VHH binders against q9m2c9. Designs and how they scored, part 2

Target 1, 358 residues: q9m2c9
Amino acid sequence: MACIVEDPQRAGQSNETQIALISGVPDDISKSCLARVPREYHMAMKCVSRRWRDFVCSDEMCDYRNEFNLAESWIYALCRDISGGVFLHMLNPFSSRRSWKRINDYPYIPMREGMGFAVLGKRLFVLGGCGWLEDATDEIYCYDAAMNTWFDVVPPLSTKRCYFACETLDGKIIAIGGLGLNPNAKRTWDIYDPLTRTCKSCSDVNIVPEMEDSFVMDGRIYIRGGVGGSSTAVYSASSGIWERMDDDMASGWRGPAVVVAGDLYVLDQTFGAKLTMWCKDTRMWIHIGKLSQLVMKQPCRLVSIGNSIFVIGKDCSTVVIDVENVRKNKMNGVMVCSSIPKTWDDDIDVISCKSVAI

## First folded at step 11 (VHH)

Design a88
Fold by ESMFold2, fold request of step 14:
Order: structure tokens, then C-alpha cells, then sequence
Structure a88 (fold): chain B 358 residues (1-358), chain A 122 residues (1-122)
């Protein structure tokens, strides 16, 4: 419990001894009421008082909202502009006016490539990478989506790395393989705990070198890589052991992947864009439907919220696939989907996308 | 020119005591939560303790609770950490840090001192 983030409840507790959150209302009742306010109004709530700001930004509020199914997932896109600057765009997908908004920067993240992008709780992490004239770094930047600001201090990775797999599993961020100054970096992984601000490095001769893609499902990290993309590996956090991926599952992993309600979906762009789903029980890939070729310009990134898959391309141009609706509603074999307009910013590349529930 | 300057570190036997000081200048000291953060060799930074602007509320990491006491003197603009019952795993560089916002969020810091070394060994 040495992590600074871990103590927002302590700050809210200290304020309770001085000024009531809502006059004439016990603070535990006040917190219940405030936690039910929709996320789009949270910025305004921060302007009411220091106690309101502390509570709105607290883990207690986020935990309450998650427990009572009040949490609202917003999508964050890690982007690069024409100057090479790295920044975030944000989308509230529940708003009637769905549009991407650029998060104005401070600090300005240095120009880097091959970075990891991960989410834990209310926070987004940008990890590692390398610059045009520099080798890989171990630096980490952290954005707090409840505070809407970047942290001043974030302990680094144990191993400098770029072009690596980066996923969140069981409250920790796992950075796997990649390139770096350590000649064995591709056979190592870092387990980063942002709550305790600690990091440890592990190695295993059986880890898959050369990363191509990854996803998390059922408490495990799945990785595709190796020469020609033919090697796969699975990391189990409960055991700390690397295993070989199911060959039938691996055979259908031919594009961007996302997990929706525990089910793996892949956008296979061989011979047109096809959404497929892995069925665990039958060990088969099931065809869900096709996406229009006009929408599916590479590269794209996938994010899920509820039963919806957001396909995000250049300039944050976005298509929304509701997986339940598209099973029933097709036109000429093509899934009927909604879209969200691109950003006002031109010529931005989307590096990675994640959702944050608050 | 906002500055924090730590002092009072040194070599101490296990079970011993130290008092760390942090002199603050260039800002209204009493408006801010202040924290101590430490970094052991080869480890990441670990938050240790925090105190409200008035000094009325204090917070401690579990690893130091009951052994360390944070205090402030708003007349001298000085933050203190009284360290008792020191153990070898308390060996670290100790930093004084100011909360980024005047509201007292202890996990976001915009001003840091240079650090003072505490070594527990014998």
C-alpha cells in the first residue's frame, strides 16, 4: 500500500472531519448520491469544493460505480500527429453527440515508437518505446482519467524495451519481449504493479521471441509471434508459466483481436474483412459477418464496450459493430454498422486504443 | 523559484532513530499537502507518508505505520519525518514532495527535493 493512487479514499476521509459533502446529509449517503451522477458531469462536480473533487477522483467512487453497474466506459486513443508528438483522444460512446475530443497535453510525451499502452482501473499507461535517434527506454507515463491529468512520477520498467506486447492482467501490467539494449529482452517480461509502484523482471527460455499481436482472455495473455507469425504462447498469471496456444485457436488469429464478454473476436482481412468468433466449447471459428471494404482501411484498432466492437482507423474514424445485432441484420452478407466521424485533427495515426470505466 | 531541500539522513544502527527535515521556499507552504517518498537501491519509488496543509491529517504507508511520524512547522516552512525503530529495509533515499494541486492529492507531485540518504546497517 505504498502506491499514491491507493490513498484517494484516505484523502476523502480526512475531509469528512471538516466540511460535509452535502449540508444536512450524512457523508455516506452523500457519497452514494454523488457516485450515481453520470460521468459526463464529473468535471463540473470537481468545481464544487475540494471534498467533491477528492471524492470524484477517488478509487472509492470508481469502486462504488463498478459494484453497482454504474461505470461508464470511455474510449481513449493513443495518437501521433504529423510532428511526431504523442497525445490522447477521448470518446464518450454513450453521448448523443459522439465525437472524438483531443486531450490537451501536459506533459508533452517525447516522440517515441513501439510503445506499450495499457489500462488499469482509472489510469492509462504509456510504456517504453524508442526514439528516432535513441535506443529503447524504460520510461512510463501515466494519465489519470478521473483527474484528467498526467502523473509527475511513475517508476520505470525493469527492462528498456520497444515493440513489445503489453497487457493488463490481475491488477498488473505485463510487458513482454520486444527489442532493447538487453540482448535477452525478447525472452523476458516485466511485471509492473502501478499501485505499489514496483516492477520485477522475469525470464524464461520458452517465451516466444518477436512479437506480432496479443490479447487477454480468461486470466491469460495470448501472444502471436515468431518467424512468419507461426509461433504462439500463453502466459498464465496464476502459475507464472508459459504454455503453447491451442493450434485450432491460433489458426484463425489472422488480424486484430478483441474480447467481448469473454469471447474472442478477430477481424480477419484475408479476402475481405470478416469478423469471426472463437467458440471454446466446439474449438471452432464461427463466421459472424463481413465489414464493408470502404470502412476497413489498415491499420485499424479494436476496442470493446459491452456487446459492441469499435473499429478505429486513421484520424480516429470509427465503425461500431454490435455483435448481437449483426448476427441478425446483414445486407448482401455485409454487417449493418453505425459510424462515428473522424476527428477535427488531420493526419493523425492511431497507435493503440483502450477503454477506461469510471 | 519553488524549492524543497532535505536534510538529516545518515548511517544508523537497526532499532535506531533519525529525524529528516525538508525546508520549503517559493510557495505558500501551508496550502499544500506534503509527502515523503523513498527509493531503495534497485527499487521503484514508494510513498511513505503525507500530511495536510494545516497538519491536522496524517497518512502512512503500512510498511512504516506506527514507527514513523510526519509533522510540519508552518511558521518555519519545514516538513519533518521522525523515524523510529529503523530496519535494514528502510534503507533508501528519502524525498520530500509537494502535492501537484493545493487540494492535497498526495499521489500527484510537481515539486521534489534532491533526496537524503538513510542507511540502516551494522
Amino acid sequence: as target 1 above (358 residues)
Amino acid sequence: QVQLQESGGGLVQPGGSLRLSCAASGFTFSNYYMSWVRQAPGEGREWVSAISGSGGSTYYADSVKGRFTIARDNVKNTLYLLMDSLKSDDTAVYYCARSMYESGYEYLFDIWGQGTQVTVSS
Scores: ipSAE 0.000, ipTM 0.216, lowest interface PAE 15.9, mean pLDDT 78
Fold by OpenDDE, fold request of step 14:
Structure a88 (fold): chain B 358 residues (1-358), chain A 122 residues (1-122)
Amino acid sequence: as target 1 above (358 residues)
Amino acid sequence: QVQLQESGGGLVQPGGSLRLSCAASGFTFSNYYMSWVRQAPGEGREWVSAISGSGGSTYYADSVKGRFTIARDNVKNTLYLLMDSLKSDDTAVYYCARSMYESGYEYLFDIWGQGTQVTVSS
């Protein structure tokens, strides 16, 4: 059900006795109360009244929840099935019944590969991609997690791209490298700024073609690509330039990467599945533990919430690693992990995973 | 069924004026921000202008600011775009679109019209 959200400016003119959010309670107090309701009930809250719906779907709701430290992170996976269909799956990791749920499909997301996936606030963005008939696209779609609604985004990317790195930095979406019709597209990045409603294209020779992985750490974007992931680069927003990544750091980046509480973790799958951590102080990779290959269905993507790493593989099979516990128990062995079963849908590939806090 | 239908496009000389209209049906028109978006040949879509549900707030792209005026008639369920001092660069298909309801998110759209062609040529 498309949330019919009304223009908030209508609240000013008609003396219509704005029905209180909660009868007998000032609106400020009502909002504070509503903001304390767990995220799993927000869908039901939207059914109470139009005013409740509008508030629950508003940025104001997010602001209250952030202020109260009540924001809950859910995981969203961009997935592709055997037919080439693209869809989103959602996981509430705090639920007693941890299960992946398919989100209503955007009716027009074409069968595409190599799409970018980004998060800004409570909104997820699906960018670019290629299909059988299209070498690369510049289209952007937005899913609002609070509204449970899809939108088209204008403007599109400045450059048509597929199989590119996609990150968010300072309220902007950064699309980096990839494949396209433009021969120079491989060494370009786009900066999408929702505030100015502009997308700018830039170029740098240090951008690596054929992107495999990316992450954001300490306000910088790290990218890996090339043949076998042999090339790396680091972007600084302050300078607007790409630099070569440290060789020691690059040498250990041999799989999916994720940042947890400011620290970089990599799942090295070269010889089994090893979780490693980059130590900034010693400039060395530290072995954290081994994950059983039996519990992992490749290809895998990583996402972090708090001190937990979620390893999400084929069919959305999920392994959860508590990093703090693993670091404390220094067990020279296989990490003890919890698992979330695969979806009922078979043969789903996970393209990308992100978390959204509301 | 939710529908948007544009009209008023055509051929005009540089410096000329046009008035576009968009008829809305199938939803409560006054509850939504409405926008005009254009697409020039070979180019991506560009946001042009937006107006709040009440019509009290209007927004413009820098490229059209001072030349274009967005308006709405909520009784007639119609959106308008008055285009003055037209330039060759204004040549595009112009689309009426329903925007997200919140201010600041005029770049998010869920419903589109079929578009109307505007050609500015000497």
Scores: ipSAE 0.817, ipTM 0.919, lowest interface PAE 0.4, mean pLDDT 89
Fold by ESMFold2, fold request of step 14:
Structure a88 (fold): chain B 358 residues (1-358), chain A 122 residues (1-122)
Amino acid sequence: as target 1 above (358 residues)
Amino acid sequence: QVQLQESGGGLVQPGGSLRLSCAASGFTFSNYYMSWVRQAPGEGREWVSAISGSGGSTYYADSVKGRFTIARDNVKNTLYLLMDSLKSDDTAVYYCARSMYESGYEYLFDIWGQGTQVTVSS
């Protein structure tokens, strides 16, 4: 794929209008046309000219697509191979041939475990982690999904940490608890703002030191930690305080969790992989259905797009559950599922999955 | 009751060999990374080697690479360290340690054995 550099100047014309996006078309009309192009073609559009590349990668294009319901969510999986190498896979779930593709590792992310993975806007963040002979780090790597490139010049966390909870809430990335040579990591959380490039560290003696899982629902971060999930906590961004999670709600959190349209779903792989949902009105866990296909290897990660839950296991093997059809049709325990093949790269662990809408 | 118990230490001549064993009980052995960590007199602890739950991946500190071999028997719930070409600076108390995490830092080890003394001297 060739990139064409537009002729920025001619002898008879020397102003900004010489570089129109589309010859003979006002730029605002051109932008509306370009913003309607499906995301799968955006990489080719970036090769047309410098101006096309700048627009395709811009916040203006993303904002336009979101406003007109054109935004398309793709799934990104943070993965580790058997050598310890860390990389991203990407899936366009709307492609006619749905397959995972590896994203380049231009800045080599060091061999690490216990990293955080978060999304803010069109950007993915890989935070912290530790190595075999390297203490937990405060380093942050940022991938821009519109530009398809990594940035290494991102201010770090306030606190070095690994094996911590990491979530996005109210336009900020919150890194909670975890481990490191600094024992205060266990009792702190960092509020990281990548736009202002600032990080604030907060502390609370009640935060459990070992994190198992987390999710965000209704402006709150829910944390499960301790041995066997014995400790749970809830962070409210509006008040800045921690409180105890509802015991009934906590009792059913026995696997990876995802929030779909404000409703909490958990995949419980005890006794043959069952999807359950927390019903706020009755304060009970409701059995939604079971997977009627081959048992998926743990650990599984969940990510949602619309009313679909993507269950992503080892080697990126993927099952897609349409929860709206199950809830609407009330089928007798059988869920509507489809599958996406695993990658050809065997022995890949999926650390975390997120979606990015552009 | 979760326990790790090391054995096989002793006095050995330089260039000699020893095999250390670590018997594990009270947990599902194959679910955990296992490590050997040593502490020389008057020194801090030094991570030596690790092995994945399945035994498919092994890791070694540079100071022992090529001389030490880690292995596990998930039927007998036993971790091993075969130590060849021993040098005087291998003298230490050797501990086995359990972790859920792939790392050699001791803050990630949740269960430790009591240790076994290895002494390399002429």
Scores: ipSAE 0.012, ipTM 0.455, lowest interface PAE 7.8, mean pLDDT 82

Design a88
Fold by OpenDDE, fold request of step 14:
Structure a88 (fold): chain B 358 residues (1-358), chain A 122 residues (1-122)
Amino acid sequence: as target 1 above (358 residues)
Amino acid sequence: QVQLQESGGGLVQPGGSLRLSCAASGFTFSNYYMSWVRQAPGEGREWVSAISGSGGSTYYADSVKGRFTIARDNVKNTLYLLMDSLKSDDTAVYYCARSMYESGYEYLFDIWGQGTQVTVSS
């Protein structure tokens, strides 16, 4: 319960006849109506009036949409081009016109590699990165998806990092391991708390070096790194410690991972592209299906929306897997997938993908 | 064009006082939270203080609490930072920054001034 300390002085704003959101309609009703407008039209809505803009961009709008079960998840991809430029692409996966759109670049994001990517609410965060190992940064940028605006974030990370794992847990951004000038950085993690506006640094010997992948499941953070992904660790927020991952579970983590409805899926890329699922009960990896290599351009990242897994590869080529359908159709064959074509002429590598619901 | 311009920095002895000013232009000043952020040499940016659009709410970092006072004049479109009991550790470039208009997001900034140098030295 975030104690919204109601600033008592909001009472004295003079009765300036606040122009109604909708003429002749009470504001509460107007807000309810506006909240029902599909997300694809929110940009246009912001052009109607300042009050509309403010409402559409507000947390209140999100609250209404959540209450009405109208929140729409869109996919955001952090990408790098051949020039080393970093940019965001956005996809509405449920649109009739499924196409990736480039988001306006933050003018100050230098060419960087190894950046972290995290989501809190309706905001995306780009963290750290480097051009060279020696120039790892602690900078954090924020993109507000509702406002379609970039922001600088203060404070920065506690440790300059690149090629680190980045996850969100309990309203905090966790930056784990990575490379930097500080040799100890590899065994540290930062906890960024936007509520307190603090970033805390912690250390644990069990943190794996050279992060390759991470996911959150059942309130725990799982990380994979090391030479060829040979090292794994699990973080529990309750204990504040990192432990070794179960060997059986670790053995099947051979590609990008995603959690769907509480279950862990991995795109095993060792011999083609196989979707596998971790069964918690049997403690075994189950083969779900095969993905045609023709439709996938590595490297790939995974993101989930509902019961769908989006496999996003080079040039933002996207394959959509319906997990329920694949489970039902125990066909020992190639998974039936829908594809979203690439929209860009340039060689684009996908660094990370996240979904944002508004 | 949206602009922020800081002034009032300088050299001061430990225990001394300074008053920083930030002139805002190109936007409705009263609609935004404003903040002071500082950066010491070789250090990251540190949030110092924030004030609501109306000036009714003020926030301070623990490091400056009780010593610094943030204020604003919405008629003059000016942000102020009164710094008392200055310490060597307060030596930094001080930036004026525009935060989001919404409460709780004082850590997000979209516009910065050029900064003003504050040096605390005996």
Scores: ipSAE 0.823, ipTM 0.922, lowest interface PAE 0.4, mean pLDDT 89
Fold by OpenDDE, look of step 11:
Structure a88 (fold): chain B 358 residues (1-358), chain A 122 residues (1-122)
Amino acid sequence: as target 1 above (358 residues)
Amino acid sequence: QVQLQESGGGLVQPGGSLRLSCAASGFTFSNYYMSWVRQAPGEGREWVSAISGSGGSTYYADSVKGRFTIARDNVKNTLYLLMDSLKSDDTAVYYCARSMYESGYEYLFDIWGQGTQVTVSS
């Protein structure tokens, strides 16, 4: 329950005849109507009036859309081009045109590596990183997907970090391990809480060094690091403790991971591209299917929407896997997937991918 | 063009007082939360205080609570920070920043001033 501290002084704002959102229509009905407009038109809606803009950009809009099950998940990719520039790209996976679009230039972070990428609500966060000539930073930037605007975030991370794991858990951003000026950074994690506007640093010896991958499942953060991904750890927010990951589970974590409807999937790239699933009941990895190497451009990142896994590789080449279909068809062969081609002429590496529902 | 310009910084003795001002232009000032953020040498940026568009709600960091007062004049498009009982730890560059228009997002900033130096020294 976000205590909407009702600013009591909103009562005294003069009867400026609040221009109705829609002429002749009560605002509540208007809002309901506006909330039903597909996400692809929200930019245009913001051009209608200030009130429309404000509403479209508001949390209230999100609440309406969630209530009506109208929220649409789009994919956002943090990408690096050949110049070393970092850019945010967006994909509406359900559009008829299915094309990646570059979002407005990252205002202040040219040529950073090892950045964290996290989502909270309708906002994307880019955290930390290091430059060619610069040490690790503690800076946090926020892109609001509804506003289509970048913001600076204060306070920064408690610890300057590069090449660290970044996840969202319980409304907080968790930055784990990584490299920095502080040698102890490797064994620390930061908890950023936007509600309290605080960033707390914690330490645990069980945090693995040299982070390679992470995911969240069942309220826990799983991290993989070390040489060749040999070390794993699990964090529980409830206990605040890092524990060793199950050996059977860890053994199959051999590539990018994604959680779909509570199940863990891994794209094992050791011998081709194999999608595997962790079965919680049997505590075994199950082979789901193979991806054609022709359609995958490594390095790849995974993101899930609904029952679909999006495999996003170089130049934002995208393969879409329907997990339900693949499970049903137990094909001992190559999975039937749909593909979204790259739209850019330049070589782009995908650093991280997330989905935002608005 | 959207612009914020700070003024009023300077050298002050411990226990002294200082008043910072920030002139805003290029946007509807009263529609936005405004904040003061400071950065001490070698440190990260620290949020100091925020005020709602109407001025009806004010927020303070624990480190400055009871000592600093944020105010605004929407007619003059000016943000103020009254700093009393200044301490050496208050030494920093103080920035005026525009926050989101909605409550609860005072930690998000899209426009910054150039900053004004405040030095508290004996």
Scores: ipSAE 0.777, ipTM 0.905, lowest interface PAE 0.4, mean pLDDT 89
Fold by ESMFold2, look of step 13:
Structure a88 (fold): chain B 358 residues (1-358), chain A 122 residues (1-122)
Amino acid sequence: as target 1 above (358 residues)
Amino acid sequence: QVQLQESGGGLVQPGGSLRLSCAASGFTFSNYYMSWVRQAPGEGREWVSAISGSGGSTYYADSVKGRFTIARDNVKNTLYLLMDSLKSDDTAVYYCARSMYESGYEYLFDIWGQGTQVTVSS
């Protein structure tokens, strides 16, 4: 009788070797290679296989890219059309032909006003706002920029609110003041942590209730409220308390603001649009340049990437201002401008803009 | 069409037990994290529990940890929530919700069921 001897090495072979990310390459090496591909090509990578899609969309890939300074910032504009519909436009500022693209959104409920717009990592959050019958909501929606997908977020805000200040600080979303069915909403702020699935409500009887604009600088949230920015407040993360804003700083905050490398810039549109910068050392506003050379329709929003400030107006018409030389030279700096065409859609208002680095 | 259908809700006394089921259709069930989310009267929605696509990882809110058990059957495309030691505070509408395939997405939901009522007396 002849005995058939099965190969023990072949019998122990698993089927998982057939689904490697890259044939013949260990997955950890494959992941390091895939994480280095420019963001412009990530959509194509998602089409290769389920495993590629999972990795490209993962927190692991985003964490790797951030750790090794490979992350690329794209701009997302929260917009409203004439029908009242809310949607996103996206801009890749590094592409050779820079143009705004409408995000392929799932169906969305129109007629929301006074919403918060914030970024955490690869995700954009739209919070609160006024709903049907003009009352505030606690709803939160999330757009994941790696997945190109909208999600409902749970838990909602602890306090229903609209027309409030909304910023990201220390990995959490802070929603401050505003209007709502609860008359004390203007005196509260919610600290929302989507990773721990918690929302903490805090209150202070002296919070300024009328919110127009905000920014984050040096671990603090700065808030402007009231007509013409007459009321200001500062939330300090280090102390956990509210402070008064520097009166000289507040006096020059006469338009949309953005922070570039720790320096505050404001587009002052009082008497012809001009870009100014707050100088911390002298406590004075410095004139940087004038934008009246380009036609910009209000309202305008500001967002920064590196040393570039993006001024985004109606229909997403955009002026890009490079302030690198201004920051380095101060007295001899050169403000360099370029433009990006408006969207192909007409009559679009830009509610808010943020950048997402992936 | 992607659909989720909950069942198994009802009235129970404090200390009782209940099993919720959620039938999934229209998608590859095992590819997705699934969650239970509840909403008490007059309250916001509260995340309760999540389970990975394979069933190998489970997550629970502190309020239910040790009392509730999430499970899934990927052959029957069904999600379960086994609720023990029920309290009056557990009274809510319970929703089945689809999350994504990766840890860290357990609070993000793109598809919801219609919900099933759980009422715990006294």
Scores: ipSAE 0.277, ipTM 0.734, lowest interface PAE 4.1, mean pLDDT 81

Design a88
Fold by OpenDDE, look of step 13:
Structure a88 (fold): chain B 358 residues (1-358), chain A 122 residues (1-122)
Amino acid sequence: as target 1 above (358 residues)
Amino acid sequence: QVQLQESGGGLVQPGGSLRLSCAASGFTFSNYYMSWVRQAPGEGREWVSAISGSGGSTYYADSVKGRFTIARDNVKNTLYLLMDSLKSDDTAVYYCARSMYESGYEYLFDIWGQGTQVTVSS
């Protein structure tokens, strides 16, 4: 039943004629109750009434869930199929039936490459990109995970770019480097601030020209680029400047990176698939374990939820690594992992993956 | 079918005034924030103004504040933009858009009109 649920924008309608969320229950209590409903049922909740829909889709709902530690993280993968089509897949990793589901397509997402992918709150952003015959774009698309709806974002990026690093820091989306019509684009970054409704462009010579990977750790953005990933830089929001990354740390950054509970993990794919961790104290890379090549289909992307690393490869084949358990249980150097089967769709490349907590 | 249709654009001299209209259909108009967004030649889209579903709240970009007035008629399902003291920099295609406004986030748009050209020239 396609609940033709018109998006509730009227938070401020006069108290007089509003049907109670729950009959006989004050709204504050009702909201608290609704906020405790597991995320998997939120779609059904939106079908109960307009008021329920509005609440479930509201930031207020998220606030309640966060306040009560009820927020559930789901994984979203930006994917490309063989036709060049771009789409989102979603995974509830804590479901009894873990399976990837394709999200409804945004009808207007062009077949683009080199797009940025970021999360801010309950929303995913797809930024920039280019086509085979098309120049880089500044367009930003937003998927609201609560509403299950795509939006256009205004203003666009300040600089048209593709194949750039994209991260979220301090409530802002940062688009870093990449390629574009502007030859200086590779040494620029855009800061999109939803609070001020502005996108600002900045430049720094220390930005690496060809972006391969990025991550956020301890309030800083780390980027890797250059030929073979040889160049690294670190951005500090407090100073607004880019600095060279530590050589010891940079030397071990040889694949997709993810931060788990403040620690940096890298999947080194140089000789098989090795999970390594950066030890801040010793300033050394520690070998955590090896992944079986049989379970990993490159190229892989990493995302973390809690103490778990999700390695997501081709066709959204997923390996789950519990970092706490892996540290304790090294069986012959091979990590014991759980797996989530690939999608029914074949020839899907995972461009990027993020988690959204609602 | 959800549809927005702009009208009222044209050529005007600096200091002149225009009134844009946007006819909405296919959805409950009063339930949505509505916005005007403009795009100058060679420039990106710029948010101009927004109005709440009830019309009780209005928002303006700094560039148009004090000169433009957004209004709506929910009975007629029509959005308006009164533009006074027009400047050359106001030259753009003006779009009506259905928007979502939530605290802490910028305007998100899901439905657009075709736009109407506004040219301010001496």
Scores: ipSAE 0.794, ipTM 0.912, lowest interface PAE 0.4, mean pLDDT 89
Fold by ESMFold2, fold request of step 14:
Structure a88 (fold): chain B 358 residues (1-358), chain A 122 residues (1-122)
Amino acid sequence: as target 1 above (358 residues)
Amino acid sequence: QVQLQESGGGLVQPGGSLRLSCAASGFTFSNYYMSWVRQAPGEGREWVSAISGSGGSTYYADSVKGRFTIARDNVKNTLYLLMDSLKSDDTAVYYCARSMYESGYEYLFDIWGQGTQVTVSS
């Protein structure tokens, strides 16, 4: 076989000069200006030139915005329609006409159940799941919110899994337990690092075999599993070990959970919709308020942006709770809430919700 | 319409050589990192090699470093993988895949070819 060497001079000539981002302005100054444009205008900026599109979609711009506290969080809901199709809805919570908008489908995402949904940086990851006639998969798909494009991810998970806990911790995605034909899947977890292109499998007999819900707080992943949420476990990233959850904390975890500014909130819908907060210092659950005017069908999903909790139910019907105003205002149980209309003409189940800051 | 088409696979002896090609169409080829990814039967996909849009930077998995050479021709819109000193462990379907246009993101692929089989057996 002959060794064929490509012409290095041809490759080098493709980068001789570039068109300035803004005529007459050094690129570093132009980038500083462009990075400060509010996110709602980023789609329009992509239409100005190839150089603008490339910068707006770049990690450089996202890193700049994060570094200078310019990042804006939008909400993404992983949804399923009546045909079983899986897609994303997106909400800009600061838009004057707040409404959920459907993101273009990527035609190669399979219609699966029990998928993981996690965020890392400007990217949303959909992991695993199982089809109607097939076992769990190890496939990973990624939606890049800056590029507005779906990608396949390599490598896949080390273990095929569905109905598992999936969270981001310390720049890695951790997929925990679940179901699959591998008899040990429920006692394993994958630590997935997209930056180094590694996925390693870990095992321990101490993890919860069936996963229902999870959240991340203080460098730990909290997991509720079993029928009716009867089992709990905590994964500590700093030690790499599994711990038992505080019994008082576990007793109040009777619904979807979200962390706001380091504080755990749970929506308990067993006797009306009640928002409670775990007070770490006193080790007590504190009643925050009731959403008495709303009819919300389970399951509800929670996501936070700033001091606001977004409660998202069927058809993406959404209630927004400003927890700082509620905590400042001690008037007899009144909560300041706003609502965002459900999607038009859709019978949509919301599988999971996350926020992405860009 | 964006398409990638691999060719050049086949049966080779251990220690032999093969040259894979991937024809790209429907996009500005030189703007994107391109990768080779392989999948052995019953295994997950494994990243093999990547090359920057200009061709100035190349990257290799440890399992193939020193034996495989990635190259591109931005005039012909073609990606290559020159495989030398082939081992039985190299038996797999080889895919070319379009990556992001920035360094450090060779794990994200939006467009795949159909794959070409490489079999190394004595």
Scores: ipSAE 0.149, ipTM 0.661, lowest interface PAE 5.1, mean pLDDT 81

